# VH-VL binders against q8ixk2r445to577: the designs that were tried, part 157

Target 1, 133 residues: q8ixk2r445to577
Amino acid sequence: FFGMLQNKGLTDYCFDYNPPDENQIVGHQVILYLCHGMGQNQFFEYTSQKEIRYNTHQPEGCIAVEAGMDTLIMHLCEETAPENQKFILQEDGSLFHEQSKKCVQAARKESSDSFVPLLRDCTNSDHQKWFFK
Below, E stands for the ipSAE of ESMFold2; O stands for the ipSAE of OpenDDE; V2 stands for 0.75 times the mean of E and O plus 0.25 times the DockQ between their complexes.

## First folded at step 8 (VH-VL)

Design m1 (framework fv_recaticimab)
Fold by ESMFold2-Fast, scan of step 8:
Structure m1 (fold): chain C 133 residues (1-133), chain A 120 residues (1-120), chain B 112 residues (1-112)
Amino acid sequence: as target 1 above (133 residues)
Amino acid sequence: QVQLVQSGAEVKKPGASVKVSCKASGYTFTSYGMHWVRQAPGQGLEWMGWISAYSGYTKYHQNFQDRVTMTRDTSISTAYMELSRLRSDDTAVYYCARDKYYGSGYFDYWGQGTTVTVSS
Amino acid sequence: DIVMSQSPSSLSASVGDRVTITCKSSQSVLYSSNNKNYLAWYQQKPGKSPKLLIYWASTRESGVPDRFSGSGSGTDFTLTISSLQPEDFATYYCQQYYSTPTFGQGTKLEIK
């Protein structure tokens, strides 16, 4: 799967990665932003290793969650995907983070009106359902 | 120094296909996206699509998605654009252009252009 | 697609003149998360490929002379050449990269 990774519940919002330095893709939080429909910072690949890749540079960026955290950040992709970079896209559209056993949810950032993908206990909420467009 | 060198001019009949190459040098080929933009005689610039040099993923403009195929060969740092079922209004200069940054969508280096003439 | 409109379509000027070219987008190309305008300007000389002049609406590409400047935000943008030189006679294009890339129709700058 390639495309814009859109939320079923928050229907106008897509995964978005917009680091402060476009030449350095590692180390910043993935956000949710209004879907503009045509790739750019909203373009991701879901791989056979269960990675969500930001795939325009060598080495490639892969979404990860660090131990004890609930935010999605950009790491470097590795030849063998580490457990913190594995997300199972399930038939119902949920993104299950294998290492933490939690699901990716569209959520509100605490101190603002901005939305971000966060790890939460898995529910049947449409805010935890994702699809490539 | 960064260079994008394109294949030579082509003359085709309506209904034929054309394949244009773009050989990159002076940078790590797989670190950048490659876009294709065309320009009809006396007209402006029209974006056709792009390819990830690393993954081979492509995205085409809706106007071209049923006739265009973009590929690359990482072993020789070359991108290709093939346009099928040519019409006279496909007569244009075809450019390859390098993405300035990851997914940026604006272009810092351009090939010299390949003139494609479609005539009966 | 976001439609880009340039004005004027052509402009006659003399060496030393201050020249302004405008570009309007059918939708805002300002991205609120980073406060950047996804707008670039290119110069194309006859028989040559386009050359990037400005990106992020106002950031000058390396090696581009100081006489070129970009301004504007949201939907209205301007390219200014403060003191026109002989080598500046060319066609200028704006381009948005907020969504699928689209170009303005071009402004041809001709010698008066």
Scores: ipSAE 0.007, ipTM 0.577, lowest interface PAE 11.0, mean pLDDT 85

Design m10 (framework fv_recaticimab)
Fold by ESMFold2-Fast, scan of step 8:
Structure m10 (fold): chain C 133 residues (1-133), chain A 120 residues (1-120), chain B 112 residues (1-112)
Amino acid sequence: as target 1 above (133 residues)
Amino acid sequence: QVQLVQSGAEVKKPGASVKVSCKASGYTFTSYGMHWVRQAPGQGLEWMGWISAYSGNTKYHQNFQDRVTMTRDTSISTAYMELSRLRSDDTAVYYCARDKYYGYGYFDYWGQGTTVTVSS
Amino acid sequence: DIVMSQSPSSLSASVGDRVTITCKSSQSVLYSSNNKNYLAWYQQKPGKSPKLLIYWASTRESGVPDRFSGSGSGTDFTLTISSLQPEDFATYYCQQYYSTPTFGQGTKLEIK
């Protein structure tokens, strides 16, 4: 799959990556933003290695979760995907992070009107359901 | 060659703080996480927490959350662990250890250890 | 936290012996979706830092002699040294990384 990775519950919001310096893509948090289909910041690829790749940059970035954290951040992709970069996109739209055994949920960033994807215990919430558009 | 070199031994009084450094060389510092593990005399290994070298994000074990601060300086490839409000049972060897970027990590390289003695 | 228990706490052996050390976790460290065991083994000599021997329960770290091997799955794990050498006398620790990292209490391998 390619495209905008959209939330079923937060219906107008998509995965978005907007680093401060586009030539330094590693280390910043992945956010959610209104789906617009215009910016390169919203185009991701789900790969056969169970990666979510930031397709519009070279070298390609891969979404990862660091130990004990609940935020999604950008790492550089490896030839063989490490466990912290593997997400199972299930038929019901759940995005399951294998290493932590948690699901990606759309959530409000504290003290702001911004939204971010976070790891949470898996539920049947529409805020944990994702699809490519 | 990958090396982690830690600061020297410290002797502190109860209630003081200690800050241990860990200087990395031989690899891209920001590509790996850094964990801190301690070992009290005659006891086993105890995980304290972790820091991402590139983002600065941290996760601490609940036993240390209110007293530990982990930081890093990417310009000199150095990680730091500061433990405050020291008690006699904080007497231990403190190690930094590299996470082979799997998050919940196993540790492929270790610093030589820093002995911290807390005595009245 | 997942509790790691090693047995024995110490053992005596001679050079050339086959040695086995066991490690048990209070909960499974096998993740069924990737079929991997989140378990590592370390060697620590007196006055030195731990050294990684094995990760993913059975994968030997680069540079570690092939006399060291790991086996097991789920909750029960074994470290084997097929022909003990003088430099192998040390304390051995298992570690899980399925959740917040925890270590076994250690097994001290002593000469005879």
Scores: ipSAE 0.008, ipTM 0.546, lowest interface PAE 14.2, mean pLDDT 84

Design m11 (framework fv_recaticimab)
Fold by ESMFold2-Fast, scan of step 8:
Structure m11 (fold): chain C 133 residues (1-133), chain A 120 residues (1-120), chain B 112 residues (1-112)
Amino acid sequence: as target 1 above (133 residues)
Amino acid sequence: QVQLVQSGAEVKKPGASVKVSCKASGYTFTSYGMHWVRQAPGQGLEWMGWIYAYSGNTKYHQNFQDRVTMTRDTSISTAYMELSRLRSDDTAVYYCARDKYYGSGYFDYWGQGTTVTVSS
Amino acid sequence: DIVMSQSPSSLSASVGDRVTITCKSSQSVLYSSNNKNYLAWYQQKPGKSPKLLIYWASTRESGVPDRFSGSGSGTDFTLTISSLQPEDFATYYCQQYYSTPTFGQGTKLEIK
C-alpha cells in the first residue's frame, strides 16, 4: 500500500510531512493537511514490517510515537522496525499503534486550528479510519 | 501590519488566461496558507483552492481543478492564481485570503480584490 | 460539498434593532472529538472584501464589537446583531470549514 493517507471522517485531509530543511528529515511532527493529490510531502508507504514510511526525501523516515506521547513524529527507519514504529492497518481502516495499544485519530491541535494525527483510545469513529489514495 | 495587496483589474477575451497576484506583508509569509475565493457580480462567495506558502502544496476545488494553477514566490512574499480557458461566467472579483492558522480553512485577512471581466 | 443555506436572503431593519440571521448546513459541522463547530461568519460591505466576524460558531474575532454574537451547533447556526449600528448594513455570509470550504449565499441587511 502506498499513496496519500487520507482520513475517512475528515475527508479532505491527508497525512503530511514537510520538514523545514530537506537535510533535516527527522524530529518533526506529522500533520494533517488538505489533500493536494500530488504526492510529495503527502506520499507514504505502508510496509511489510508495519511501518509508515516517508520516501520523498533521503534518508527515509518512519513514523514513530515516543513513550508516553500521543503525537506522531518522524524517525529514521531502521533495518528491523522497533515497536514504537509499528502500526497495524486493520481491515476497517484503523491504524493501531501496537506499542501503546491506541489508534491514530484525526484531531485538532490543542493550541491552534490545525489538524494533526494523535493517538487515542480505539473507537468506531470515521476519524480513526484511514485509506491510501 | 498585515496587508495583502492584489494586482489590478483585467479585461480578457473568452479562451484567454489571467494571472492574479497577491503580495503579502507584515507577517512571515511561509507560515500561512493562502486561499483564493471569487465572487461573481451580485452573487455569493466561491472557494477556489489554496496553497501553503512554505511548501507550495496546493488543493483546488473540483470545479476549478482542470483550469486553475496556484503558485507562490517566497523571495517576494507573493501568491499567484492563474485561471485558464476563461469563459464569460468567470467574470468576478477574485480575492486572496490568509488562513487564520495553518490548515484552519477560515480567513482573517483578505486582499482588496481583483476584478476580472471576460467579454468578447 | 457541504451546502450552506442562509435565511432570509434579505432583511430590512432600523438602527437600534436586534437582528438575527440564520445559517443551515446540509450535514453536521460539529467535530465530536473536540466538540467544536467548524463555522465562521463574515461581513461584506459593497465594493469591499469580506471581514471575519466569528469563528468556531461563537468566538468573536479580535476587534469585532461585542454586539455581534454567534450561536448554534451541528447544522443550525445564528448570527445576532444587538442594537444595530449604521455601519452594520452589509451582506453577511456563513462559511463551514469542516471539509472543503463552502459559503452560504449571503443575507443582505438593508436599511428600512
Scores: ipSAE 0.006, ipTM 0.567, lowest interface PAE 13.0, mean pLDDT 86

Design m2 (framework fv_recaticimab; at its last look DockQ between E and O 0.04; V2 from the best seeds 0.00; counts 0 for: pae E 13.6 > 2, placed apart)
Fold by ESMFold2-Fast, scan of step 8:
Structure m2 (fold): chain C 133 residues (1-133), chain A 120 residues (1-120), chain B 112 residues (1-112)
Amino acid sequence: as target 1 above (133 residues)
Amino acid sequence: QVQLVQSGAEVKKPGASVKVSCKASGYTFTSYGMHWVRQAPGQGLEWMGWISAYSGRTKYHQNFQDRVTMTRDTSISTAYMELSRLRSDDTAVYYCARDKYYGSGYFDYWGQGTTVTVSS
Amino acid sequence: DIVMSQSPSSLSASVGDRVTITCKSSQSVLYSSNNKNYLAWYQQKPGKSPKLLIYWASTRESGVPDRFSGSGSGTDFTLTISSLQPEDFATYYCQQYYSTPTFGQGTKLEIK
């Protein structure tokens, strides 16, 4: 699967990555933004290693979650995906982060009216269901 | 064995476009990225851009963004690089090169190169 | 772009010599999360495609003779050929892959 990764519950929102420095794609948070249908910063690849890849830049970025954190951030992809970069896209649309045993949920960013994907306990909420468009 | 076989030499007039092909064999085409690198006579190597054989997603170096188009055809395991509005300083050998692993950005196998000469 | 600078631009040597080529990057290519240097070395013979020799600054590619070795970290890297053979006369390029790929200008190894 590849394309725009859209939320079922927050129906107009897609994964989006727009780092402030286009020559350094690492270390910034993945956000949710209105789906615009043009790819660009919203285009991701889901790989056989269970990675969510950002191919808009070379080298490629891979979404990761640091130990003890709940935010999704961009790391450099590795030859063998480390555990913190593995997400299982399940048949029901849930996106399960193996290392933490939590699901990716569309959530409001604190102190803001913007939205971000965050790790939360798996609840089968439509806000935890994703699909490639 | 892994092989990347490129199309033959081209001679073009300024303002024309050229499309170079790179046919891959000996591995699963969609599991690797393909890069394009050029080398002007007597000069060093210059990275032009890459394409995901899997998704078709591309990233071009800013020096080529407005003139280059990279595509692939998964049914024949072939990548293409088209450079438009050719100038004499586009005279170079153009190489396709495979990622060592998907997204690595360094290259284990290279095509034999396609010489493109731009002259009036 | 990260700028890669090689020295010397050319070098004359004899078979059996120890040869050292240096590569410097304008910023660090060491990734702190995995402690790897995103640097490769290639050999190019006249009329031929480049051939990968070294990656991760010091890891030798399969099939590359053990007389080739890479060292260094961060911004300063070295390629060493411990005992030069006739087939080693070529141009050598370093390349970073920490950011958008860039190559050094090349070091031409010539027969003395």
Scores: ipSAE 0.616, ipTM 0.887, lowest interface PAE 2.1, mean pLDDT 92
Fold by OpenDDE, look of step 9:
Structure m2 (fold): chain C 133 residues (1-133), chain A 120 residues (1-120), chain B 112 residues (1-112)
Amino acid sequence: as target 1 above (133 residues)
Amino acid sequence: QVQLVQSGAEVKKPGASVKVSCKASGYTFTSYGMHWVRQAPGQGLEWMGWISAYSGRTKYHQNFQDRVTMTRDTSISTAYMELSRLRSDDTAVYYCARDKYYGSGYFDYWGQGTTVTVSS
Amino acid sequence: DIVMSQSPSSLSASVGDRVTITCKSSQSVLYSSNNKNYLAWYQQKPGKSPKLLIYWASTRESGVPDRFSGSGSGTDFTLTISSLQPEDFATYYCQQYYSTPTFGQGTKLEIK
């Protein structure tokens, strides 16, 4: 399943990835931005391997959480999804990161008017609910 | 390790109420939902309802909607299930069960069960 | 509610036997967005709480022996014990969590 990954609580905001170099897609943080779907920077896919893939071109990127971090960073996808790239998109819309045992929450970036998805303790907040559009 | 420890056996008369407790330990209580499932003697498992340990939001099965109240005390990581207007067919073992993931609806850890006997 | 129907309700088997338990849901428990089947299996021994064996229809819970396997998709599911061990005699339940959780009626596995 694929498309824009939109937050329920933070209305009209979607996962967004726009690396400075289209030929170097890894290492940058996934952010939230107004849903528009332009330029493929908001196109993601949830796979059977529990990956959130950014697949505008090969090689494909997969969202990962690095050790000790609460931000979502783009890594390369692997043949077998590593533990730090595994997410469960549950029926209620919660996006659970298996390794950290935390949920992805739409949050305000400190000292800015921008928004980012962050790992937080799981709650019933709509800011932790996501759906593909 | 994760543990769910429930209160002891209860014997009640028809029309009375019973309140079962479930104390959680070994994990962040508010990060997971808690479910209640009962099992009548020699019968299968019956889902009663769910409570968010974080918000206290509940969802009850329609069969219990007007008789069950689920609560939690986050300060002591304890969930409660109260069933009122008891009748003989409420005789069962009552289990608390933790969500595998928040809101997952399947359960990786269970309490030891609380036997509730309703008889005249 | 989604109705879960197990078969058989009971069966007798011997140690070393291959055992198969089936579970059918009244509607599909396959979620199209993640292609996961919201189906779990539990084992329950007399006087004990249920124990999670399988979730997502085919994923073993940690600590569950390899001889247990789950398969199926949509509405038809199977729990298989490849070689029955003495400790496996128990009652088994399937459970869907696609919507309001519901359990199968159980399958009691007894020693022959």
Scores: ipSAE 0.000, ipTM 0.606, lowest interface PAE 10.4, mean pLDDT 92
Fold by ESMFold2, look of step 9:
Structure m2 (fold): chain C 133 residues (1-133), chain A 120 residues (1-120), chain B 112 residues (1-112)
Amino acid sequence: as target 1 above (133 residues)
Amino acid sequence: QVQLVQSGAEVKKPGASVKVSCKASGYTFTSYGMHWVRQAPGQGLEWMGWISAYSGRTKYHQNFQDRVTMTRDTSISTAYMELSRLRSDDTAVYYCARDKYYGSGYFDYWGQGTTVTVSS
Amino acid sequence: DIVMSQSPSSLSASVGDRVTITCKSSQSVLYSSNNKNYLAWYQQKPGKSPKLLIYWASTRESGVPDRFSGSGSGTDFTLTISSLQPEDFATYYCQQYYSTPTFGQGTKLEIK
C-alpha cells in the first residue's frame, strides 16, 4: 500500500510528518492533519515487513513506538524491521502494534486543537480504523 | 459525463473582489478535490489552490494566501473561489479543475473557464 | 516551488511529422518508494481549457490517441507525438504534482 493513511472516525485526517528540520527527521512525533495530498508530508508506504515508511525523504523514516510509550515517532528504517516498527493493518481497518499489543487511535492532544495517533487498548471504534487513499 | 460548469465573465475595478462558481455534475462531488488554476492573457497556467469537497479544507499557493478564499456547497455540488483586492495583473481566465484521484494534484476534468477583467 | 522549464517555446511542424517536447524540473519528481514520476502533460487548444494527456510521466489518459506518449524520469521528461495530425495544433504544458503543483511555461505547436 502507498498513499495517505486516513482515519475513518476523524474524517479527512491523515498521518502527517512535518519535522522542524527537513534534514533531521528522526525523533519527532507523527501527527494527524487534514488530508491534502500535496507536498511530501502525508505519503506513507505500508511494506511487506509491516512497516509504515515515510518514503518522501532520504534516508527513509519508519514509524516506531518506544518501549513504555504510546506516541508514534520517526526512526530510521533498518534492513530488517525492528519489532517496535511493526504494525499489522487488519482487514477491519485496525492498525495493531504487535510489540505493545495495542491499536493506533486518532486522539485529540490534551488542551489543544491538534490531533495525534496514539496507542490505546484495541476497540472497534472508528477512531481506530485506518485506510490508504 | 463528468462536467464542470463555471459562472460567466466578470469585469471588475481594482480593489474589488470576484467570486467564481464551479458546478459539478456526473460524479460524486464529495469524493474529489477541486483545484483553481488561472491563465493570464497569452501566458501559462498558474495553480492557485485546492479545496476538499469532502471537508471544505483548503490549501492555497503562498502568492494568493492572503487574498483567496475557496469554499464549497455540497448540497448543490458547487465550488467557489473568491479573489479580493484585485489588481490589473489579476486579469485572467480562471479554471476549476478536478483531481483525478482525491489529493492527486493532477486534473482530469476542467471547467470551461471564467474570464475576469480588472480595469479602471 | 519546483520550477518546470519546457523546450522549445514554440515549433512548427507538418502533418505526419514526429514531434518531441521536453520538460525539465528544478528537482527530481521521482518518488523512490513507489518508483513513480509525478509528472503530467496537458494539451490546450486556443479558447479551450486544458486537457489531460499523460500522467505518471508515461501513462496515457483514457481517450487520448496512441500517437501521444510520454517518457523520462527524475528531472527530464519528453512528450512525443508520433504522427502529427491537424487537430494537434495546440499549446502543450507539463506539470509536476510531487509538491505544490507547478506548470511549464508551455510549448506552442504550429502546424505548417
Scores: ipSAE 0.006, ipTM 0.556, lowest interface PAE 13.6, mean pLDDT 87
ESMFold2 (binder alone), look of step 9: mean pLDDT 94; pTM 0.960

Design m3 (framework fv_recaticimab)
Fold by ESMFold2-Fast, scan of step 8:
Structure m3 (fold): chain C 133 residues (1-133), chain A 120 residues (1-120), chain B 112 residues (1-112)
Amino acid sequence: as target 1 above (133 residues)
Amino acid sequence: QVQLVQSGAEVKKPGASVKVSCKASGYTFTSYGMHWVRQAPGQGLEWMGWISAYSGKTKYHQNFQDRVTMTRDTSISTAYMELSRLRSDDTAVYYCARDKYYGSGYFDYWGQGTTVTVSS
Amino acid sequence: DIVMSQSPSSLSASVGDRVTITCKSSQSVLYSSNNKNYLAWYQQKPGKSPKLLIYWASTRESGVPDRFSGSGSGTDFTLTISSLQPEDFATYYCQQYYSTPTFGQGTKLEIK
């Protein structure tokens, strides 16, 4: 799977990564933004190693969640994917972060009208359902 | 065994385009990225860009973005790099190189190189 | 781009010598979350493709002789060849992969 990673509940929103420095992509939060169909910031690949890769930068970035956190951040990919970079994309569209036992949910960023993907307890909500477009 | 075999030497006039091929064998082609790196005579190595063999998605260095096109054909495990509007300073050996792992950005196997000479 | 600077640009040595080549990056290539240095070393002989020697600053690629070793962290890196052999006369390049890949200008190792 590859393309725009769109939310079933927030139907106009896609995974988006727009780092402030194009020469250093690590350490910033993945956001949700209006799907625009132009690739680049919104183009991701789901790999057989259970990674969500951002391939508009070289070396490629891999989405990760640091221990005790609920935000998705960009890390550099590694030869052996660490557990914090592994997400199980299930048949129902749930994106399960196995290390934390939580699901990725489209959520409003605290104190703003912006949206971000966050780890939350797994539910059958459409806000936790994702698909490649 | 892993092998990357590139197309033969090319001689081009300024303003022309060149397309170099890189045929992979000995591994699952779609599991790795393919990079292109060039080396002008007596100079160092310069990264040009890469392509995902799986998706066909590309990332080009800004210096080449308006003149380079990278493609691949998964049915024959071959990657291509086309450079247009050639100038004399594009004279170089062009290498394809495999990611050590997908997206790593460092390279474990290299093609033998394709010499491209741009002269009038 | 992260600029990679190697020193010396050329070096003359004899078989059996210990040789050190230095590489400096314009900004840190150490990623603090995993404590890894995103730095590789390559060997290139005249008319041949580069060959990967070392990655993660100090990890030797399979099949590379143990006389080659890498060290350093952050912005300062060293490639060491203990007891130089005739086949080691080549140009050596460092490369960072912390961001868009960039190479040092190379260090040419010549016979004395």
Scores: ipSAE 0.050, ipTM 0.725, lowest interface PAE 6.0, mean pLDDT 88

Design m4 (framework fv_recaticimab)
Fold by ESMFold2-Fast, scan of step 8:
Structure m4 (fold): chain C 133 residues (1-133), chain A 120 residues (1-120), chain B 112 residues (1-112)
Amino acid sequence: as target 1 above (133 residues)
Amino acid sequence: QVQLVQSGAEVKKPGASVKVSCKASGYTFTSYGMHWVRQAPGQGLEWMGWISAYSGNTKYHQNFQDRVTMTRDTSISTAYMELSRLRSDDTAVYYCARDKYYGSGYFDYWGQGTTVTVSS
Amino acid sequence: DIVMSQSPSSLSASVGDRVTITCKSSQSVLYSDNNKNYLAWYQQKPGKSPKLLIYWASTRESGVPDRFSGSGSGTDFTLTISSLQPEDFATYYCQQYYSTPTFGQGTKLEIK
């Protein structure tokens, strides 16, 4: 799959990686933003290794979760995907992070109107359902 | 070279509507958000809202959401801002401004401004 | 909304002077995950549209002279113009983009 990774429960929000510094494409948090359908900052690829890849900048980035954390951050892709970079896209739209046994959920960032994907206990919430568009 | 060119000055009566245009050139129109910011005479800058040039999705500031409509026409790379039920305190210069990066919320290029005068 | 407050409201200076303008936000605009301050500065000359000078509190926009610099973090920010030039007489606005965009009230820089 490839395209914009949209949330089923949060109207018109998509995975977005628009780092504030274009010269430092890794190490920053993946956010959610209004889906525009065109920009490369919202274009992701789901690979056969269960990676979510970001190809707008070089080198290519892969979404990862560091041990003990609940935020999704951009790391460099590796030749063999490490466990912290593997997400199982379920038939029902859940993104299951097997290493942590948690699901990716659309959630608010601090006190702002901004939303971010976070690891949470798996539920049947539409805020945990994702699809490529 | 990026350029945003806005429509000409308007004079309106209270209760009327005004529709301002902003024609973009020099970049891929659908890759950026377009914001609208106004400035009353002698006053500061006030953000009104934005539109995705690709999807047409909008977000308006709460002070304007009852009266503002933002649209775009991708075939001519033009964004529009329509403000209805005009009051005398809507007299201002209205600017379109491009997101520096999609979703950034700060603006690298601005239109020249459209003066809207609301008078009885 | 995050409220932005600038001081002074107006300032008189001479060519060659060092000028400092202050901006305060009602809450922090520092994003902990990337350690960036979501703050920009604009210059507006009479009858003209605003021009972006600085973003991320301290990063100078391409084409902006080195005499302009931004500093600060969290809630307190400063725009400095070293060795003021004739073309620098304008109104300056700070803007946060941590949440819904809001601007300061502006600081008018006038010839002394």
Scores: ipSAE 0.006, ipTM 0.556, lowest interface PAE 12.8, mean pLDDT 85

Design m5 (framework fv_recaticimab)
Fold by ESMFold2-Fast, scan of step 8:
Structure m5 (fold): chain C 133 residues (1-133), chain A 120 residues (1-120), chain B 112 residues (1-112)
Amino acid sequence: as target 1 above (133 residues)
Amino acid sequence: QVQLVQSGAEVKKPGASVKVSCKASGYTFTSYGMHWVRQAPGQGLEWMGWISAYSGNTKYHQNFQDRVTMTRDTSISTAYMELSRLRSDDTAVYYCARDKYYDSGYFDYWGQGTTVTVSS
Amino acid sequence: DIVMSQSPSSLSASVGDRVTITCKSSQSVLYSSNNKNYLAWYQQKPGKSPKLLIYWASTRESGVPDRFSGSGSGTDFTLTISSLQPEDFATYYCQQYYSTPTFGQGTKLEIK
């Protein structure tokens, strides 16, 4: 799968990544932004290694969650995907993070009207359902 | 290349409204958010709010949410900030500032500022 | 809101001096998930708009001279100008963007 990764519950919002500068694509939080269809910033690929890749820049970025944390950040992709970069996209649209045993949920960012994907206990909420468009 | 050009100085009576414009050029207007920040004479900077140039969605600081309205016109790459029920302590220079990306919360380019004087 | 406090309020210095300005936040602006400090520094000259100098506490904006450097983490931050130039006399502001943006009250750098 590849394309814009859109939320079923927060229907106008897609995964989005705008790096602080084009020479430093890693280390920053993945966010949710209005799906605009204009962009490289919203184009992701789900790979056979269960990675969510950001292919807009080279080297390619891979979404990861560090141990004990709940935010999704951009890391450099590795030849063999580490466990913190593996997400199972399930038949029902849930995005299950294998290392933490939690699901990716669209959530409001603290002290802001901005939205971000966060790890939460898995539920059948539409805010935890994702699809490529 | 990137420029934010604001409308000219305004003198208003208490109770009036003022609408400041900010015309963007040199970049894709709809790809960035726009912030409004003010500075009273001899004072520091105060954040007022943010608007998405793409969607028109807004976020206002609680101190302004009952009096401020932010809008944009994508056809002319212009953002607007209207402040109503003006008081003497609204006398300030009002700046538009481009978000570094869209909603990062820090700003890379600033307009030249619009002086608004509120006096009786 | 996160309150930003700068010190000193004003500082007098001579060309060639090393200058340090401090900024403290009422709560941490370090986001543990990405290990980044959501802290920026701006320079404002009289009658002019602010100019972005530093973001992510220590990353220098393109075109900013290398005599400007930022350091610190969590709640305590410092802006350093290693060898003050005539064009550096200005007011400097720290700003957090961890939550709703807030600025310090400013530090005015004046000629001795």
Scores: ipSAE 0.006, ipTM 0.545, lowest interface PAE 14.4, mean pLDDT 85

